VHH binders against D-aminoacyl-tRNA deacylase (GEK1). Designs and how they scored, part 26

Target 1, 317 residues: D-aminoacyl-tRNA deacylase (GEK1), of Arabidopsis thaliana (Mouse-ear cress) (q9zpq3)
Amino acid sequence: MVTLIVATTADPASINPAAALLAMPGWTAGPILPPDIKSFSNKQTRVIQHDRSIVKEDDLDLRWEEATGEVVDEVIFLSRHTAVSNRPALTVHPIGVLHLKDGESPPQGGKPGWAALPSTRIGPWFRLLKKMAEAHGLVPEFEITLEATHHGPITNKPTMFLEIGSTEEYWKRQDAAQVMALLMWEGLGLGGSEEVGKWKSETGKRKVLLGIGGGHYAPRHMDIALKDDIWVGHLLSGYSLPMEDPTQTKTTPGENYIGGNWRQSIKAAFEATKASFPGGEILAHLDHKSFKGWQKKAITEFLAEESINVGKPNDFT
Below, E stands for the ipSAE of ESMFold2; O stands for the ipSAE of OpenDDE; V2 stands for 0.75 times the mean of E and O plus 0.25 times the DockQ between their complexes.

## First folded at step 13 (VHH; framework vhh_gocatamig_d2)

Design t02 (from s02 with S104T; at its last look DockQ between E and O 0.84; V2 from the best seeds 0.75)
Fold by OpenDDE, look of step 13:
Structure t02 (fold): chain B 317 residues (1-317), chain A 122 residues (1-122)
Amino acid sequence: as target 1 above (317 residues)
Amino acid sequence: EVQLVESGGGLVQPGGSLTLSCAASGFTFSDYALAWYRQAPGKKRELVAGISSGGSTVYMDSVKGRFTISRDNAKNSVYLQMNSLRAEDTAVYYCAATEYVDETGYTYYDYWGQGTLVTVSS
């Protein structure tokens, strides 16, 4: 079984970290995938390099398996990050498109209503990244953040994105690229150390965070994710919870039905999270302050109906 | 608690003017891009105008030259000045806030107001 790291030469925030990683010892040339996708091998890790848009590369995991015969355990994509604030940032996040309904076209890959399997490394690597960034003097210039689930490509194996942001100036930062390379090096145990973020169902704390609500960077969920031994699945920002205001919809008298795809979104995120963490205890954490009263009520009731456990911050200790 | 509260809607004659306001609370307003959307009966919600954190603006074609979006960070408010109003401008108008936009320009709005009705009729 192998881990795929995917980089594109079209993005400095992608190719620079990959190059920094490949500059470390132990890499050999791997197979070329059609049409011109280069690869490199080191132990159980493969680096894939191409010149196209990453978010348009659907099913790279399956294509790799078909071409090489190797089983893919997980996929790590390297990419640039943009933000409204334009602040420097290093980010980790799962992928999926839970903010769109059927028939809508995603601008950044994936498919409506779809949630990828989240990499089990999201939580542990987020914490490790923070530690490394601090040690290498990137903090406080760079914010170390999680991102909510929001784009593709389509994958079939556990997946996460590592991103450098938030402007062209910072996409090209070599010190940031080095830290990302070190994260992958250490996190995957390429230097001989114990890998970080491998899921073991039989031992240790098995609490898994499913974040519901909040902004794109979900600071309240991040507070939980910073706790030791906490695993992280999907994070659903407000935009992934489309809810229709009952006061504006012609509802049948007596029914408190809240329209929108928010139910399907939560369920898809939950199922994908559960699949990545077999035997884990999935705890939904609600960002209460980000919801209107009627929203919170609806979500709480739905979670109960679906037998999804709700956790308060203290439940993750 | 996060809140977006629209105001200023009402009945106006064609050719008239109206100013909508949206007051925000519960989040760092200056870090967010703001937008006005509208939804007419039986139609999909559509972007009317947007304003970045830096003050850059975008408008739908049908309102260019007539509508102006602005923001006041000190008051945590966004505004929509609507001039030369037309019957087709009749809709519920919503304000929205986002702290994230991708390279395609797609916006991910975390927070929405309850809406304010604007009716343009003779």
Scores: ipSAE 0.749, ipTM 0.886, lowest interface PAE 0.7, mean pLDDT 94
Fold by ESMFold2, look of step 13:
Structure t02 (fold): chain B 317 residues (1-317), chain A 122 residues (1-122)
Amino acid sequence: as target 1 above (317 residues)
Amino acid sequence: EVQLVESGGGLVQPGGSLTLSCAASGFTFSDYALAWYRQAPGKKRELVAGISSGGSTVYMDSVKGRFTISRDNAKNSVYLQMNSLRAEDTAVYYCAATEYVDETGYTYYDYWGQGTLVTVSS
């Protein structure tokens, strides 16, 4: 089983970390993807340098298997990040397009109402990245942060994005690219040490964060993710939780019914998280200050109805 | 608590003016883009005007030259000056905030206000 690392040749925040990783020991020519896309191999890791937008290239894991006979265990995408603030950042996030219904067009790949299997490495690598960025003098210039679940492409195996942001000047930063390469090198155990972030249901803390609410950079959930040995699944910001204002409701069967896709979003994210962490204890952590009272009440009741456990910060110890 | 609180709505005759205000709290205002949306009865919510963190603005075609969006980072507030009001401007106006816009310009709004009603009638 292999780890597939995907880089886009036209994106400096993607190709530069990949090049830095490939400059480390042990890389050889790997299998060729159709039509003529070369790959590089090191132990169980495969690097693909793709010449198209990676958010639009669905099923790369299955296409790798068809072309090579190798089963993909996980997918890691290297990409640029943009932000309203334009401030520099190094980010880690799961993918999905939870806010859209069937028939709506995703802005950046994926499919409506879908959440990918989150990589089990999101939490552990976020913590490792923070340590490495600090050790290499990138903090405080770069913020080290999670992002809420968003965009595609469609994948079938545990997936995460590693990104450098947030402007052309910072996308090109070689010191940031080197830190991302070191993260992958140590995280995948390519230098011979034990890899970081593989799920083992038999060992260690089994608590898995499912983030509910807040902004795109998940500040309340990041406080939880910084705790020792916490695993991270999906993170649903407010945009993934469309809720219709009940003051506009007609006569309906129930007074507490709140329209919008928020139920489906939570269910899809929970089920994908559960699938990535067999035997794990999934705890929904609410950013309660980001919700109006009627939203918080509806979400809390729905979580109870679905037997999804709520975790307060102290429950993650 | 994250809050976006609109004010300044009311009843006005055609050709009149109103200023809407939105006071924000619970996030770093200067890092956010702000927008005014409106929703008329039986219609979907639509963007009226937006303002980036750096002050760049966008307007829907029907309000260009009549409406002006502005922000005051010291007061954590965004404003919509509405002049030459028409009956079709009647709607509930909402303030919205985001810290993330993707590469295509698609905007991921996390926070919305409660809305303020603007009625333009004789």
Scores: ipSAE 0.678, ipTM 0.863, lowest interface PAE 1.3, mean pLDDT 90
ESMFold2 (binder alone), look of step 13: mean pLDDT 81; pTM 0.812

Design t03 (from s02 with G26E; at its last look DockQ between E and O 0.62; V2 from the best seeds 0.68)
Fold by OpenDDE, look of step 13:
Structure t03 (fold): chain B 317 residues (1-317), chain A 122 residues (1-122)
Amino acid sequence: as target 1 above (317 residues)
Amino acid sequence: EVQLVESGGGLVQPGGSLTLSCAASEFTFSDYALAWYRQAPGKKRELVAGISSGGSTVYMDSVKGRFTISRDNAKNSVYLQMNSLRAEDTAVYYCAATEYVDESGYTYYDYWGQGTLVTVSS
């Protein structure tokens, strides 16, 4: 099985980290993926380079398997990050499109209601990235953050994005690119050290965070993700939980049903998380402050109905 | 609890003016872009105006020159000054907040207000 690292020359925040990684020892030229996608090989890692938009490259994992015969274990995409605040940031996040309903077209790839398998490395690499960034003097200039689930492309294997943000100036930062390269180098064990973030079902019950609520950067969920030995699945921001206000939609007196696709979103995120972490203990964590009373009640009841366990911050120890 | 609360809606004559306010609580207001949306009966919700964290503004074409969006970070508030109101401006107006926007310009709103009704009628 191989890990795919995907980079595009159209994005400095993508190609610079890839180039920095490829400058390290042990890389050889790999096969060309039709029509003109270059690749490089080092042990069980493959770096893929193209010049198109990453979020439009659907099923790249399957295309690789078909072309090379190699089984893909996971996919890591390198990309730039944008934010309203424009603050420098290094980010890690899962992918999926849980904020759109059927028939809507995602602006950044994927498909409505879809959640990718989250890479098991999200939590461990988030913590490792923070340590590396601090050690290399990027903190406090750069914020080290998670992002909620929010875009594509379509993938079939465990996936995560590594991003540099949040403006053009920072996308081109060489020191940031170097840190990302080191993260991949150490995280994948390319230098001979033990890889970081590999999931083994036989190792017993390990806690997996399913974040529900909060903003795009989900600070309350990040607090949990910083704890040792915590694994991270999907993070559903408020925009991924479309709920209809009962005071505006009640057509029948006495019905307490809350409309919107929030149920499907939670279920899709949960199932994808469960699939990535076989044997894991998935705990849904609610950002209580981000919900109205009626929202919290509805979500809590739904989680109970679906037999999804709820965890408080102290349960993630 | 995080809240967005709209106020200032009401009945106004055509050609009249109205100022909507939206007060936010329990989140870092300065890190968010704000927007006003409106929804008329039987119509889809549409963007009326948006304002970035830096103060850049965007308007739908039909309200350009008539409406002005502004924000006051010290008061955790966003405003919509509406002048030269028309019957077609009648709708429920919502304020929304987002801390993330992608390169396509798609907005990911974390929080919404309950809405305030604006009725323009003679």
Scores: ipSAE 0.801, ipTM 0.908, lowest interface PAE 0.6, mean pLDDT 94
Fold by ESMFold2, look of step 13:
Structure t03 (fold): chain B 317 residues (1-317), chain A 122 residues (1-122)
Amino acid sequence: as target 1 above (317 residues)
Amino acid sequence: EVQLVESGGGLVQPGGSLTLSCAASEFTFSDYALAWYRQAPGKKRELVAGISSGGSTVYMDSVKGRFTISRDNAKNSVYLQMNSLRAEDTAVYYCAATEYVDESGYTYYDYWGQGTLVTVSS
């Protein structure tokens, strides 16, 4: 059972954290994967480095298994973050392309209507990253945040992205890269401590956040994710919940329809979250302020129809 | 989180003008990309105009030269000046905002206003 960490050599926000991690004790060279992907091994962890876009390089987990015979348990991507604000950030997020319909071409990888299995480490590592960033003097300069579910590549095992943003000056920041490397080192238990964020039946709280609504940085869901021992699945911001305004849609009398892909988005995210957390209690948490009344009513009714439990903040403690 | 309220819609003759306004309740308005979308009954919502945090603009082909998007960060507002209005411009107009841009520079909007109706009719 191995953890696959993926870095891109041309991206300083990717290769610098990888290099910082590889400078720690215990690494040895591993096989070269097709076409020319270098690898390194330390205990259960494998780091691969390549010079192509990671959001479009599909199935690296299966390709590792085919080349080596080792089963991949999870995939962690190291990448750069871009933002409208250009402010510095360290981010953690699941991946998926829920806003696109079948037949549309995703510019940042993945496939339309798909949500990857979310890494179980998203919540615990977000909290650990925040502590480490504070301890290393990166706060308040860097914002430490989750991001809503977005982009690819296609993966088959639990996946998350760890990112440094949001401009070239900050992508290159070596102190940020060192904190990301420390996060991976401690989080995977490579220094001898117990690893952080592995899903186990005897693990503490079993409640898993499924975020519904809000903006890209999931501010209301982050309030939940900061609570002790809360697990985090997919986070669907407004752009993953396309809902058509009912005032612009005429429906048959006696039937109420709200068009758009929002139902399919919620179902895909819920099923992927459920699959990553066997036996977990999935609670949908709504960012109420981000919805108009008709949207909130439609979503709440759909969640009830699908037997997806809704959690208020107090239900996560 | 961002709350957006549109105003300025109404009934106008073909060839007339309207200015749409969208007020945001977000303290850091300058961190957002803004857009105007519209939706006519039975039609899909479509992008009309967008403006980046840095002021770069984009317009749908049918409104180029007639519509102008602008922003006033001091007033937390985005505007759509609509000139030479046509019947096909009749729609509910929505203001939209986001903090996220992908690596290609494309923006995906999370926040939407309630809409303001523009009717172009004689």
Scores: ipSAE 0.609, ipTM 0.814, lowest interface PAE 1.4, mean pLDDT 89
ESMFold2 (binder alone), look of step 13: mean pLDDT 79; pTM 0.796

Design t04 (from s02 with Y109F; at its last look DockQ between E and O 0.80; V2 from the best seeds 0.73)
Fold by OpenDDE, look of step 13:
Structure t04 (fold): chain B 317 residues (1-317), chain A 122 residues (1-122)
Amino acid sequence: as target 1 above (317 residues)
Amino acid sequence: EVQLVESGGGLVQPGGSLTLSCAASGFTFSDYALAWYRQAPGKKRELVAGISSGGSTVYMDSVKGRFTISRDNAKNSVYLQMNSLRAEDTAVYYCAATEYVDESGYTYFDYWGQGTLVTVSS
């Protein structure tokens, strides 16, 4: 089984970290995937380089498996990050398109209503990244953050994105690229150390965070993710919870049904999270401050109906 | 708690003017891009106008030259000045806020107001 790291030469925030990683010892040339996708091999890790948009490259994991015969365990994409604030940031996040309904076209890949399997490394690598960034003097200039689930490409194996942001100036930062390379090097155990963030089937229940609500960077969920031994699945920001105000919809008198795709979104996120963490205890955490009263009520009731456990911050200890 | 509260909606004659306001609380307003959306009966919600954290604006084609979006960070408020109103402008108007935008320009709005009704009729 192999881990795929995917980089594009069209993005400095993608290719620079990849190049920094490849500059470390132990890499050899791998197979070329049609038409001209280069690859490199080091132990159980493969680096893929192309010149196209990453978010449009669907099923790279399957294509790799078909071409090489190797089973893909997980996929790590390297990309730039943009933000309204333009603040420097290093980010980790799962992928999926839970904010769109059927028939809508995603601007950044994926498909409506779809959630990828989240990499089990999201939580552990987020914490490791924070430590590395601090040790290398990138903090406080760079914010170390999680991102909510929000784009593609389509993948079939556990997936996460590592991103540098938030402007062109910072996309090109070599020190940031080095830290990202180090994260991958250490996290994957390429230097001989134990890998970080591998999910092992153990007899004990390990807690997995399913974040519901909040902003794109989900600070309240992130606070939980900073705790030791906490695993992280999907994070659903407010935009992934489209809810129709019952006061504005001609609903049949007596039915407190709240329309919108928010139910499907939560369910898809939950199922994908559960699939990535077999045997894990999935706990939905609600950012209460981000919800209106009627929203919170609806979500809480739905979670109960779906037998999804709700966790408060103290439950993630 | 995060809140977006719209005001200023009402009945106006064609050719008339109206100013909508949206008061925000519970988040760092200056770090967010803001927008006005509208939804007419039986139609999909559509972007009317947007304003970045830096003050850059965007408008739907049908309202260009008639509507103006602005923000006041000191008051945590966003405004929509609507002039030369038409019957087709009749809709519930919503304010929305986001702290993230992708390279395509697609906005991911985390927070929405409850809306204010604007009716343009003779």
Scores: ipSAE 0.767, ipTM 0.892, lowest interface PAE 0.7, mean pLDDT 94
Fold by ESMFold2, look of step 13:
Structure t04 (fold): chain B 317 residues (1-317), chain A 122 residues (1-122)
Amino acid sequence: as target 1 above (317 residues)
Amino acid sequence: EVQLVESGGGLVQPGGSLTLSCAASGFTFSDYALAWYRQAPGKKRELVAGISSGGSTVYMDSVKGRFTISRDNAKNSVYLQMNSLRAEDTAVYYCAATEYVDESGYTYFDYWGQGTLVTVSS
């Protein structure tokens, strides 16, 4: 089984970390993935480089399997990050497009109402990245953060994005690219050390964070993700939880209904998280201060209805 | 608690002016893009105007030249100056905020205010 790392040749925040990783020992040329995608191999890791939009090239995991016969176990995308603030950042996140309804076109790939299987490495690699960035003098200049679940492409295996942000000046930063390469090198065990963040078969309870609410950088969920041994699934910011103001919703007598696709968003994110963490204890952590009272009540009732356990900060170990 | 509190709505004659304000708290205001949306009875919520963290602005076609969005980071506030008001501008106006922008510059908002009613009537 292989780990597929995807780089986009036109994006310095993507190709530079890939190049830095490929400069480390043990890489050999691999097969060409149609139409003309170069690949490189090192142990169980495959790096591919393509020249198209990273968020819109769907099913690269299946396409690798068709072209090579090798089963893909997980996918890691290397990309640039854009932010309203333009502040420098190194980020880790799962993907999905929860905010759109069927029939709407996602501007950054994926499909409406869909959440990819989250990589089990998101939490552990976020913590490792923070340590490495500190050791290499990138903090406090770069913020080291998770991002809420967003965009595509469509994948079929556990997936995460690793990003450098947030402007052209910082996308090109070679020291940031080297830290991302070191993260992948150590995290995948390519230098001979034990790999980081692989989910092993487990009976019993292992805590998995499902983030509900807050802003894009998941500030309240970040507090949880920094704790030892916490796994991270999907993180749903407010934009992934469309909820219609009750004053614009016509309520039939005997029916209590808050419109918008927030229920479907939570369910899709929960099911994808559950699928990536068999035997895991999934705890929904609410950013309470990000919700109005009517939103919080509706979400809490829905979580109870679906038997999705809620975790307060002290419930995570 | 995250709050966006709109004010400045009210009853105004056609051709008149109003200034809407939105005071923000609970997040780092300078890191956010802000927008005004409106919703008339029985209509979809629609974007009226937006302003980036750097001050770049966008407007819906029907308000361009009549409305001006601005922000004051020192006061954690965003404003909508509305001139030459028309009956069709009658709506509840909502302030919205986001820290996420995609590579096309399109934004999806995490936080919304409770709204302020603007009624344009003779």
Scores: ipSAE 0.657, ipTM 0.847, lowest interface PAE 1.5, mean pLDDT 90
ESMFold2 (binder alone), look of step 13: mean pLDDT 82; pTM 0.819

Design t05 (from s02 with Y106F; at its last look DockQ between E and O 0.84; V2 from the best seeds 0.70)
Fold by ESMFold2, look of step 13:
Structure t05 (fold): chain B 317 residues (1-317), chain A 122 residues (1-122)
Amino acid sequence: as target 1 above (317 residues)
Amino acid sequence: EVQLVESGGGLVQPGGSLTLSCAASGFTFSDYALAWYRQAPGKKRELVAGISSGGSTVYMDSVKGRFTISRDNAKNSVYLQMNSLRAEDTAVYYCAATEYVDESGFTYYDYWGQGTLVTVSS
């Protein structure tokens, strides 16, 4: 299974974890991707470094295949995180741009209405990262969390972002960079241990979280993601679920019609999650406390119409 | 339960003033950016003003100099002082909150209030 790790050279939260990983044993120089992107190889892992926007450099998985003949099976991006609170964080998240319609220009890459295939490693690596950060003295200073699905770039294989936040001081933290490198080293089995987070639909738990609603850090979905052996797909915060208040749209012909892009968002996230977890049991978990009654009613009716199973926390066992 | 509850809307004559309030609960208010949006009949919802966790503010051009956004973290509240009101300011005003800021510093909001109607008419 070929894993492509992407870093950008101008971002300390990206290049420093990549450099820490490349300082570990077993790396050799790889081919140059057009136009001049350096690469490194270790077993089935490839690292590339480029100097452009990490969220705008599209299709790196396919471009690797074009340049080398080698098929990429998953992509991991190393990036900075920004937060309103400016608190330090180490984060894991899937990508997509679900709040925009076709024809709108996404300022942070991707394409409107699109959800990437989520990496199957999101849940397992989130839990591993939390343990490693604790063991290396980064907790409680750094918050260890998932993020809701957001931004690009466009990818064609299972994808996740690993990020260090949330200000320049913390983006530069070498101890955080070392923990991220250790996560990738152990998670990909580069030291000889069994890798972590590969999907195995024929054994073990097959329940996959699809998060619906809540805030960007998905606190009520994260409680489920912390359970042993739970897989994590897309996480749709409120900003990915644009819903138009029916009392403000007097021209609505039906009393139960709810405008906005929220249906398309849920459908895209569900289909991408299902594609990443063949044979998995996708359970939509609603953050009920984040919705008004009319929103919750509309979403639950839509999930039923689409035959998307709903899971309460206790159903994730 | 996450709640954003707007108040202070009403009927006011052109040139008048109103203060909108939004009381927040169910999240750590000081970690959030807050905003006021408005939606006029038949129009799309638009950003009126925003305020970061640290107090930095932004305003749409048509309200700059007339409207002031502020926050009180001790009361978990955000306010919109609206002066020199015009007929074009007639809309339902919504409070919104988020903990996410993109790379450019722009915010997309997760939580919304139910709105308070402001009508500017003689």
Scores: ipSAE 0.605, ipTM 0.831, lowest interface PAE 1.9, mean pLDDT 90
Fold by OpenDDE, look of step 13:
Structure t05 (fold): chain B 317 residues (1-317), chain A 122 residues (1-122)
Amino acid sequence: as target 1 above (317 residues)
Amino acid sequence: EVQLVESGGGLVQPGGSLTLSCAASGFTFSDYALAWYRQAPGKKRELVAGISSGGSTVYMDSVKGRFTISRDNAKNSVYLQMNSLRAEDTAVYYCAATEYVDESGFTYYDYWGQGTLVTVSS
């Protein structure tokens, strides 16, 4: 089984970390995937390089398996990050498109209503990244953050994105690229150390965070993710919870049905999270402050109906 | 608690003017891009106007030259000045806030107001 790291030469925030990683010892040339995708091999890790948009490269994991015969365990994409604030940031996040309904076209890959399997490394690597960034003097200039689930490409194996942001100036930062390379090096155990973030179902029930609500960077969920031994699945920001205000919809008198795709979104996120963490205890954490009263009520009731456990911050200890 | 509260909606005659306000609380307002959306009966919600954290603006074609979006960070408020109103401008108007925009320009709004009704009729 192999881990795929995917980089594009069209993005400095993608190719620079990849190059920094490849500059470390132990890499050899791998197979070329049609038409001209280069690869490199080091132990159980493969680095893939192309010149196209990463978010449009669907099923790279399957294509790799078909071409090489190797089973893909997980996929790590390297990319730039943009933000309204333009603040420097290093980010980790799962992928999926839970904010769109059927028939809508995602601008950044994926498919409506879809959630990828989240990499089990999201939580552990987020914490490791924070430590590395601090040790290398990137903090406080760079914010170390999680991102909510929000884009593609389509994948079939556990997946996460590592991103540098938030402007062109910071996309090109070499020190940031080095830290990302170090994260991958250490996290994957390429230097001989124990890898970070492998899920072992045999060790008993461990707590997995399913974040519901909040902003794109989900600070309240992130606070939980900073705790030791906490695993992280999907994070659903407010935009992934489209809910129709019952006061504005001609609903049949007596039915407190709240329309929108928010139910499907939560369900998809939960199922994908569950699949990535077999035997894990998935706890949905609600960012209460981000919800209106009627929203919170609806979500809480739905979670109960779906037998999804709700956790408060103290439950993640 | 995060809140976006719209005000200023009402009945106005064609050619008239109206100013909508949206008061925000519970988040760092200056870090967010803001927008006005509208939804007419039986139609999809559509972007009317947007304003970045830096003050850059965007408008739908049908309202260019008639509507103006602005923000006041000190008051945690966003405004929509609507002039030369038309019957087709009749809709519920919503304010929305986002702290993230992707490279395609797609906006991911975390927070929405409850809306304010604007009716343009003779």
Scores: ipSAE 0.713, ipTM 0.870, lowest interface PAE 0.8, mean pLDDT 93
ESMFold2 (binder alone), look of step 13: mean pLDDT 81; pTM 0.809

